# Designs tried in a protein design chat: VH-VL binders against Uncharacterized protein AF_1118. Part 22

Target 1, 158 residues: Uncharacterized protein AF_1118, of Archaeoglobus fulgidus (o29147)
Amino acid sequence: EDFSMDAEQLAVVLLKNTISNLEMSNKFVEILDNSGSDSVYQNLWGVIYGALAVMAVNNEVTTALLDEVSKSQELSSKVGDAINSLGENSTVVFGDVNGSKGLTLILRKESEVLQNGSYPYSDNETLSEAYARVVAEFTSRSVDFIVKLFSKIDEAWV
Key: E = the ipSAE of ESMFold2; O = the ipSAE of OpenDDE; V2 = 0.75 times the mean of E and O plus 0.25 times the DockQ between their complexes.

## First folded at step 6 (VH-VL)

Design S13 (from S1 with heavy chain G50R G99D S102D K106S; framework fv_rolinsatamab)
Fold by ESMFold2-Fast, scan of step 6:
Structure S13 (fold): chain C 158 residues (1-158), chain A 121 residues (1-121), chain B 107 residues (1-107)
Amino acid sequence: as target 1 above (158 residues)
Amino acid sequence: EVQLVQSGAEVKKPGSSVKVSCKASGGTFSSYAMSWVRQAPGQGLEWIGRIIPIFGTANYNQKFKDRATLTVDKSTSTAYMELSSLRSEDTAVYYCARDSYDWYGSYFDYWGQGTLVTVSS
Amino acid sequence: DIQMTQSPSSVSASVGDRVTITCKASQGISSYVAWYQQKPGKSPKLLIYAASTLQSGVPSRFSDSGSGTDFTLTISSLQPEDFATYFCQQHNSYPLTFGGGTKVEIK
């Protein structure tokens, strides 16, 4: 059996909490490893990681996955290389650091943290809108592109 | 193991188009990108573009964007490169290559055997 | 576009020799360089990527060094099967670009 999914299917599966064991979490990490450094894949990777970060507060499996990524220097380095390979030597990490509803964005240049912020997710804003706003700020991509790609996140979450 | 098998040599007239196929076997076709690279006789390698089968998205080197079209048929694990408005300087061996599109960017771990395209009157 | 300049364009060497091929990028590419070997009439073969990772099955006599703009491929003890043309490639920025190639010939 090959594990292969497009980014939209992967996000929906994560949102519906159908990933209930470490084997599936490992396959998700493997898919991320294959995303590469192209700007389209950088944005897709960012959206997927952002979705995982938002879900971390109420999903033990995604919390463990994000924790494993953050603890592994090699994996974090690979992730950083993927999202900043087309820019100057910077890394952008999306995650929920404090357990509140929202997205955390950490922008690094080498070992220096340039920006570290938590972007709240409110009742007046959908998950896709909140994530698109954060990603658009750092990737110089349109909010419409990001919202369009993962519009089903809101449908699955509601 | 992983193999990329390309269509046979072509002889074309200036102004015409050529379409080269690349059939993949022995690997996970949908989880990798496929790039196209050419080599003129006695010259170096030149990247044309890439297609990402799982999304159907193609990205092109600006030099070729107006003439190259990359497509894929996932049901047959086959990628295609069409190059239009052919000129004599397009005479080259054209390669498909598996783009190990990963954390380290685009490098090419498996290559097709190459297709010689000759453009002459 | 990032220009990759290889030198020399050709080198004559004997079996057992140490061969060094240089590749210079027109701007910084960190460590994102791949090296390929191409024998006459054959497709290129990946030797090294990310300027330090040896592809599976490639002999340990192949190594590379450098970062930023200056990179070298070294063959520590040339073997008969190593007579070929070698290309560098940057994979830091688009479009992907290759060096002009270095032909390693029998002396």
Scores: ipSAE 0.006, ipTM 0.495, lowest interface PAE 14.3, mean pLDDT 67

Design S14 (framework fv_rolinsatamab)
Fold by ESMFold2-Fast, scan of step 6:
Structure S14 (fold): chain C 158 residues (1-158), chain A 122 residues (1-122), chain B 107 residues (1-107)
Amino acid sequence: as target 1 above (158 residues)
Amino acid sequence: EVQLVQSGAEVKKPGSSVKVSCKASGGTFSSYAMSWVRQAPGQGLEWIGRIIPIFGTANYNQKFKDRATLTVDKSTSTAYMELSSLRSEDTAVYYCAREGSWYDSSGYFDYWGQGTLVTVSS
Amino acid sequence: DIQMTQSPSSVSASVGDRVTITCKASQGISSYVAWYQQKPGKSPKLLIYAASTLQSGVPSRFSDSGSGTDFTLTISSLQPEDFATYFCQQHNSYPLTFGGGTKVEIK
């Protein structure tokens, strides 16, 4: 959908502010700060997509984002409100291999708080298969969701 | 504490323009959005627009989009609102007001200037 | 645009009274309502934002209840300094919009 330069700049600042003081957040910031190449910088969203793909396989970055958003009632409320404009419900899940449970992002019309939770499993699925599905699901939904979320925030502030 | 100090009252003729200033002190000027809100005598509050100093970007209420211009001077921590093509209906007290947060939960105003009365007479 | 309808336009009250002011949004605004107090010749002063968050320095006698479209500002025990005009404002979406105001007058 349509995306203004203001929304791009705001998204970059929000991501940078949300991810602080972790080694993975430093790597994310370095990617953004060094995005001056011809192909990458022409599409700032390409850099953001790349960073989100890295985050999909890094629990530390996902934990930092969830932790920062959960600590801010105001940010959680604004995120929840923006998500309501994307649809009825949004659920993003991230899981780990070998019996470990990852983080669950549950963003619902009735809830404006991000919650830590158990990874949802499918019947007859191996843990490796469940993990691969969750990573693909998280990447697909997270990328689309983040882009639409920031576009909706920009739209609301126009 | 944060304080917003506005320029003095002005009397203008129809068709002219007015530029009101708002000088901020006590807080971080660049980090918070600054909005402009007007109030006609005895009437309610009407939002004109906002500017985010760190980005220099302004957003306007559609009613004022063609006549209002919001700018900032970060070196002096001063915000400006210029309104052109003035008519008698623009007679109002004009306020600058700082939004409580520029990126998470904004749109509410934690600090207000004292107001600037703009009188448009014909 | 979201229309904010405030009622009553005025209310007469005595010191010690419980005063309630109602604000209705034309569409859902979740909890994103703010309340302001304005005294004659002065700028508005923020009392409450996000429906439940009391601004620093504001007395606890001021509170908001409600969500979605219907909100109520309550002053639990009116004090002499509370005689003023009160405005609600939605801060859910731009353009920002305000209620028409309620004047709290001495009975």
Scores: ipSAE 0.000, ipTM 0.484, lowest interface PAE 15.1, mean pLDDT 66

Design S15 (framework fv_rolinsatamab)
Fold by ESMFold2-Fast, scan of step 6:
Structure S15 (fold): chain C 158 residues (1-158), chain A 122 residues (1-122), chain B 107 residues (1-107)
Amino acid sequence: as target 1 above (158 residues)
Amino acid sequence: EVQLVQSGAEVKKPGSSVKVSCKASGGTFSSYAMSWVRQAPGQGLEWIGRIIPIFGTANYNQKFKDRATLTVDKSTSTAYMELSSLRSEDTAVYYCARDLGYSEWSYYFDYWGQGTLVTVSS
Amino acid sequence: DIQMTQSPSSVSASVGDRVTITCKASQGISSYVAWYQQKPGKSPKLLIYAASTLQSGVPSRFSDSGSGTDFTLTISSLQPEDFATYFCQQHNSYPLTFGGGTKVEIK
């Protein structure tokens, strides 16, 4: 079994505008609990991807995204409030990362997998360099994921 | 149907700059990334960089980072690649290509422009 | 950078033949390889991505296999329209890199 926060799950949260700190926390706990499965690589990639997507919504990217959404009448009416709600909840989740579970723990677990598991990195590349590259790539992907998510949301509405 | 239409062939002198355009139609211009790839005559493909139109953010191949600039004009659904300090080795066909950039390390190209030949000679 | 090595550089084949093209990555890329077809004077066309997913509209005679570092593109029964150059591409990490290409030509 593998658990990951995928586009469908995030789209449901955005569309329902019902995301809460408790719901977000419970979802991260589910993902963390399953991160030790046989498909460690795929499971942790999903976890990191989901975490970075939440980060993308909660920073300066959110402002640029909302500006672009405002140009689309269809998208603006459907997701503007949900995006603001998600951003607020993401901020609270980030505020808790040093206290218990959350983004810091998830990223630390990925770092541990890079050290103990099998991740592709270049001959002579240090572990720190490999991790930095992976984080940079995932940050890029999180922006792309949000764009893809908007595309799926647009398709869902007639 | 998604189409990417590029600007026409250019002949440039060494040391100058070239700016190639790529106009997108069909599908959602702002929903996906745009990559630029070149191919020297009789040679393989080389990735230059990518831009996410919705944000104007770009990622570059380090080989081109100091010379390449990727931009977009959202109002016309057009992406641009500018390459400066041209050398004879930059003679190539330059392609724009739609980059999905999501889930499963999705940096592959489902639609390509027709290509723009840039010739650098003195 | 991840180096992608294709073999052979060219292959001569007849219509109806089974053609196999190999692509080797200098480091593990899981299943993150894509395959393209390029005909003379034209842009590349996506055939397969993520080492298993056939692009919409691509004939089922095209398939791939492999994971990690070793990947193979197979054309089960070569057709006249398949004479072209084929490229592999890793989409695991930046910078994105391509194989040197394999030209499939008429015997």
Scores: ipSAE 0.000, ipTM 0.489, lowest interface PAE 16.0, mean pLDDT 66

Design S16 (framework fv_rolinsatamab)
Fold by ESMFold2-Fast, scan of step 6:
Structure S16 (fold): chain C 158 residues (1-158), chain A 122 residues (1-122), chain B 107 residues (1-107)
Amino acid sequence: as target 1 above (158 residues)
Amino acid sequence: EVQLVQSGAEVKKPGSSVKVSCKASGGTFSSYAMSWVRQAPGQGLEWIGRIIPIFGTANYNQKFKDRATLTVDKSTSTAYMELSSLRSEDTAVYYCARGDYSYWSEPYMDVWGQGTLVTVSS
Amino acid sequence: DIQMTQSPSSVSASVGDRVTITCKASQGISSYVAWYQQKPGKSPKLLIYAASTLQSGVPSRFSDSGSGTDFTLTISSLQPEDFATYFCQQHNSYPLTFGGGTKVEIK
């Protein structure tokens, strides 16, 4: 009961699931620490929270993430909060995208927009099919953003 | 392995500021916490704060938060502690120390600098 | 803040003696206590962390026992180089806090 959960625990889990093939050193993973309570950590938390919410909604949560969540009451709480807050940090809007039918997906952190995507779909695609594809594409973009963020941090370190 | 070498002793007037340096060599320091700890003559150890060089993020003991500033120059592998509005009770040996930690715990210090005596005298 | 209370403040001992130093936290810190040795005019040296893990190069005569709030550093057979001041530190949460120190001096 001495586990002091913070955003970096989720960052570690996400790093293991997303960029394990980059063979990022265990040392680098261990230094992820949000105890500074500065703006950098606030932004990192927002990105991780948003990514988890999108993954949870689309059932794209990995077995490894679920295994890690099951080990910790704090991690379970964080994932639960992300799922329960989906309506607060992401929205799906129907609209015109470049003159076509489309969906707009917005990932937010409270009052901030973290990522914005617009996704067209054809008359041959059902709404359910369009939604599933849009969420998958948005999730992929969110993961790419996080990978790029961690790669930049790795470059600065070594 | 890493070795920490600190700047030399300082004598300061009340109300002034002091900036102590701590140069790391011979190993990894950027991915560890760099803590600053002081010890008044004949007294115990008091933690001032820590910085994690790779992120540039610092965490401070509330007692020092409005007077202490921790920085790092990664190009020279040097950490700095600046303490402002000095008082006579700030007279102490100031240590830099490399902190190691885990997901479940905050730093413990495995490598220490030699210390810098700061004397605040009128 | 977590207060670390260390006792005794000093102890007189002879080479070959078993020496025990206690450290009490004002709230639970699990096993996250570290112990340091400091000789006059020198920097502290890490002996033990996470209550039970000996730092590389530290002699096995140094050990810690305890959990939660009560911890004890034991030197099983005091050697001449062990006369020093010893400090405990909790590394459970910020701010990091130290005990008041125990001076182990020759009888």
Scores: ipSAE 0.000, ipTM 0.498, lowest interface PAE 13.7, mean pLDDT 69

Design S17 (framework fv_rolinsatamab; at its last look DockQ between E and O 0.04; V2 from the best seeds 0.00; counts 0 for: pae E 18.3 > 2, off the site)
Fold by ESMFold2, look of step 7:
Structure S17 (fold): chain C 158 residues (1-158), chain A 122 residues (1-122), chain B 107 residues (1-107)
Amino acid sequence: as target 1 above (158 residues)
Amino acid sequence: EVQLVQSGAEVKKPGSSVKVSCKASGGTFSSYAMSWVRQAPGQGLEWIGRIIPIFGTANYNQKFKDRATLTVDKSTSTAYMELSSLRSEDTAVYYCARDYESWGYGTYFDYWGQGTLVTVSS
Amino acid sequence: DIQMTQSPSSVSASVGDRVTITCKASQGISSYVAWYQQKPGKSPKLLIYAASTLQSGVPSRFSDSGSGTDFTLTISSLQPEDFATYFCQQHNSYPLTFGGGTKVEIK
């Protein structure tokens, strides 16, 4: 197939999988919050980083950041280091995500798919609506957690 | 330029404890793991453990888990290694070494402190 | 724990010689090996990581090869500043472990 058509199809599949994984992660966070153990936070770094990376990969902010990274030698080096470390754990955290080739193109196509309200997620929701619901639920349950995670990720990538 | 400066040599008696410091400068402290590695006279290198400053999370070589404690003071960019119940075989040069990998992988070390000789004698 | 067996324990060589140091892991470690140089009274210095990636500022006469369990560090043309002790290190799994070292001496 045409690279643009294949990228769009891949973007739809990745978005469906991402939404499903976030629904599962929200359930896990809910169960974990009910556990009440402070030491559990120390073991959640990989899961939290993975969830944030998945969200960043699937929004327009990530596309803009990756474009800036591609233009900077210093930022490209830092991203390369992060990709190497993520690659050792990516299967455990994210499941079946294809390789990093064309990543910025895939992110751009995902943004286009989300902006197009015609792609269904279920009988009741489009992909855009489901993604918004999942992100809103994640945010409402994890506001302080997201802020801490973003500050730590920004230090690593910048 | 990342620089690691360790505390000075120490002479300790068996059964006591030692706490070695490692002050970092010239780079990001919070997201890079700091490892501790020792080298007995005429011997090879032995990894003790590592700590990730931003989380305070430490991983230990099982050999040292009951005697070693790794801590950090982020306000001074200083890492600490405490080894208790010292024995003569703990006589070694102790190094802090910054992990090349950020964010919890722990791999290989691109910056090393100058080393701290700890001598344990009766 | 993964044992790293390094050989030889020492080698006597002249300037210009090709020096080969081997490191054998007790189980497969893919390509997760690093090599260090240590001069007397000094801290170790990283030379090569991830099997073949040369640290910046390291001369191109240093190279390594291998995967799985057998790894080799090669100095293609020994220089006066290369007389030191060399260590391999695996970073496949915890605990991180090092080879016993190879001292490269002037013949």
Scores: ipSAE 0.000, ipTM 0.467, lowest interface PAE 18.3, mean pLDDT 71
Fold by OpenDDE, look of step 7:
Structure S17 (fold): chain C 158 residues (1-158), chain A 122 residues (1-122), chain B 107 residues (1-107)
Amino acid sequence: as target 1 above (158 residues)
Amino acid sequence: EVQLVQSGAEVKKPGSSVKVSCKASGGTFSSYAMSWVRQAPGQGLEWIGRIIPIFGTANYNQKFKDRATLTVDKSTSTAYMELSSLRSEDTAVYYCARDYESWGYGTYFDYWGQGTLVTVSS
Amino acid sequence: DIQMTQSPSSVSASVGDRVTITCKASQGISSYVAWYQQKPGKSPKLLIYAASTLQSGVPSRFSDSGSGTDFTLTISSLQPEDFATYFCQQHNSYPLTFGGGTKVEIK
């Protein structure tokens, strides 16, 4: 993104991105639901299980790595310096509860844009309308999909 | 309600070190940064540094970077401030103060210890 | 370092008076200024932070204004319990710095 734009413009771009991501997620769920096969849910559980297993391994690797880092004063110092730098710049990065700078400023601007309700997402609807639409659709589809997915959990490992 | 209880008054010789404790209760300890501020008699407030208990990392005022050491004991919810190479100019009331919990909201202090008088005299 | 210049160093006032304390930062600190009240032998007490955010439990007679470099604490109607020393503090960047203080004394 071009950070030379003002905070309001950035907020609009970020909102569009969020809406687009939700639309993609909804489409993905729709594709799975329309696959016409119960095997899709069983296979998905297989993928999820595999991913969780990989994550568990990665966590072990990460733990081992952190242990190694802790044994090195130089590496620990580098990590500490990074944390300290973030701490010293946390206000700049995250801002304040009034949204005067950093991420809180962006969040405030997003809220203002949504409250305004006049910014376009497409020729047919505003950002606010689009966001409401895709959130409602996402919620509906996600619940239905979750129920279907979990209904097959006992069949996934038969 | 959050309470910060500090250790008692100290009398020290020049060149020695002092370690002041600050025990927190009535809230979470690890999730909040703890700052140390001192006040010389009849003078203003001076920030020494802050520590984030979760990380154990501290930010120091450069004025004190070489002499101040901040630590925490998470098991007892206690923060410590050690100041070495004491000088007469270090005579002051030392306060621990909790930082506000908001995301990256800089550092302001919503709760304070009662203060610890450290007197440095030959 | 950001220097906070507070004025006046002391002010004499009576109950019911409007009291104004100013704090000037050596550089722009947006709205990241806090105000504290300190009574003799006691710890500072947070009154306002982020310029105009009143701490919970603080009377509404306390307010502040300003942005950038110039900030003002106002006590709209001084009460007996308000006689104390007041400090400003910038929480914009490290190192954190305080004003020199303003003692509000009874006239």
Scores: ipSAE 0.016, ipTM 0.630, lowest interface PAE 6.6, mean pLDDT 85
Fold by ESMFold2-Fast, scan of step 6:
Structure S17 (fold): chain C 158 residues (1-158), chain A 122 residues (1-122), chain B 107 residues (1-107)
Amino acid sequence: as target 1 above (158 residues)
Amino acid sequence: EVQLVQSGAEVKKPGSSVKVSCKASGGTFSSYAMSWVRQAPGQGLEWIGRIIPIFGTANYNQKFKDRATLTVDKSTSTAYMELSSLRSEDTAVYYCARDYESWGYGTYFDYWGQGTLVTVSS
Amino acid sequence: DIQMTQSPSSVSASVGDRVTITCKASQGISSYVAWYQQKPGKSPKLLIYAASTLQSGVPSRFSDSGSGTDFTLTISSLQPEDFATYFCQQHNSYPLTFGGGTKVEIK
């Protein structure tokens, strides 16, 4: 089975999937905070379900790509290098987190710079493993928002 | 660079179906969702739906959900839009377009096909 | 569905003019708006997305502003190649919807 994506394409897709899941999670929080009533949640059910389907696809794609990347040390190194070289729209920074090695995701929205997470890693962790862990953390946060959203919808019935 | 090349113009009778193709080259076909957008003569743009090639899953504008079918052939990097039960008001240029934020919410289109004119006449 | 209303429908301008096009969403869409340019017989071309990010290769004379429901596309100094129809698109909610278009015509 031949692998058709190069390291730069993989880096872009992985980072965009992560950003997209964060944006959708923020949108759910906005909907919950600004709705104000039970009827609004009920009317938005279809929209919410559609967004959840997109998030699930993002998670599956990201997992499949990370699995493929993890099979090659050379590819995982190149993907990590490409992630670190991406321009102003999104940035992954490897560096010091309080004097320790770390992975920091910095996202750019318009003119804003949002620090989305700082994740320490050790010399025993490869770049692909560190990135996979960070992506899993963002995916987990998205799932947490989904769970909270379902809880809010359930509360509306009680 | 990414290029999307669509099939040629079609003339169809009311009640029939049309199937338009969109072949992608440059970049990775399976990494991005593909949307279909139409434009009636002298009118604005109308989104039909999108397909995620890696899974073959599609999302539709409710207006077209009962008549539109989006498919892909990954081996040829080609996406298809089939529209059934054609009416004269379906006369339009149909575009395929690559979703920039293909794996998430908030889709916009960074590359477009050249368009396919579909004329529905009796 | 979110309705996108563009104004004006048409504007006549001269080379060197500053041109502004407005787009109003029927409900809040945060900064999730994109702008396209379409020349006769051609496909639309992405200019700007997420209400301020300029697409690669697009001249710096194109800019946009706005958030919530009111958005503006500005061409700071109109060039001959800018005579075209411009469309806004919201990407906040499905179905994706476009404005009616603004035709920028030579005066």
Scores: ipSAE 0.000, ipTM 0.480, lowest interface PAE 15.6, mean pLDDT 71
ESMFold2 (binder alone), look of step 7: mean pLDDT 87; pTM 0.910

Design S18 (framework fv_rolinsatamab)
Fold by ESMFold2-Fast, scan of step 6:
Structure S18 (fold): chain C 158 residues (1-158), chain A 122 residues (1-122), chain B 107 residues (1-107)
Amino acid sequence: as target 1 above (158 residues)
Amino acid sequence: EVQLVQSGAEVKKPGSSVKVSCKASGGTFSSYAMSWVRQAPGQGLEWIGRIIPIFGTANYNQKFKDRATLTVDKSTSTAYMELSSLRSEDTAVYYCARTPDWSYYGEGFDYWGQGTLVTVSS
Amino acid sequence: DIQMTQSPSSVSASVGDRVTITCKASQGISSYVAWYQQKPGKSPKLLIYAASTLQSGVPSRFSDSGSGTDFTLTISSLQPEDFATYFCQQHNSYPLTFGGGTKVEIK
């Protein structure tokens, strides 16, 4: 997928846009930028980076998938290309989940698995709908994590 | 306390456009999404689209994609829905409705505006 | 599009009755269904979301059951303020879609 900005730039924009207090926004970005070699901050940045990249991809992928139902032959390639544009940070695997069809989404940083989830879907759900839903669910988990971090930072500063 | 206040009733001619506003008050975090839903007199509910303020991005019902434009002005906490090329069958009450977390499909619409009646007649 | 088929279209009931309303999705929606109450001239009010999560302030006589494609809203003991139209909605995929509504009328 052709993005007008990379995931890092998108992460900065999203973090600033979610905080009404510019000073807190700047402190949050400063903390992440000054993570150094601390593995906790490196994992945190990876999750935020992956979530924001998936959110950028999700809006385009969701729209493209809904518009491209008639191009089912290209669907897996389009979704795969969009997800792979995040680098090695995510993978979607179609398979059996609890005795039904399903998708597994894995967020990685290097060889480390930061987050995963399995999303069953019925034979009545289209592949486009399943992919859109899986991406949204993964993004939801990542955003919840980011919101909890905002709260912790806010508590520390006040 | 969250409150959504919409602009007043409109009477429009076929072929024109209408722009409805929805001002949000209350709440301290902007992770919500704002949807627009219409209801023709005595009929059911029809989803037009939603906008995610933190991204400035919108998803549309394909039925309305070529005619509807959703925008938001963060400085005034006001969302807008513009619908063009109006037809008589567009006569309906138009609602803005909030989901508290844009990324969680299961939350439903927890707050609704009071509705704006748009009448399209010659 | 996922079609939500709601039944019955109307039901006549008395205070104290148990009322059930059903909603069927044309394809699987997991647990991503919400239920709304609408009174004449008013905006819809959220009752239940994500199948079985009761909205704050909603009386415990309202309950939801089901998963996949078949969902039910139950009012265990109908009260005078419950005479209204009820709608189901799926949140699983775009476009978001609503059931046709069920009017609960006084007998």
Scores: ipSAE 0.000, ipTM 0.491, lowest interface PAE 14.5, mean pLDDT 67

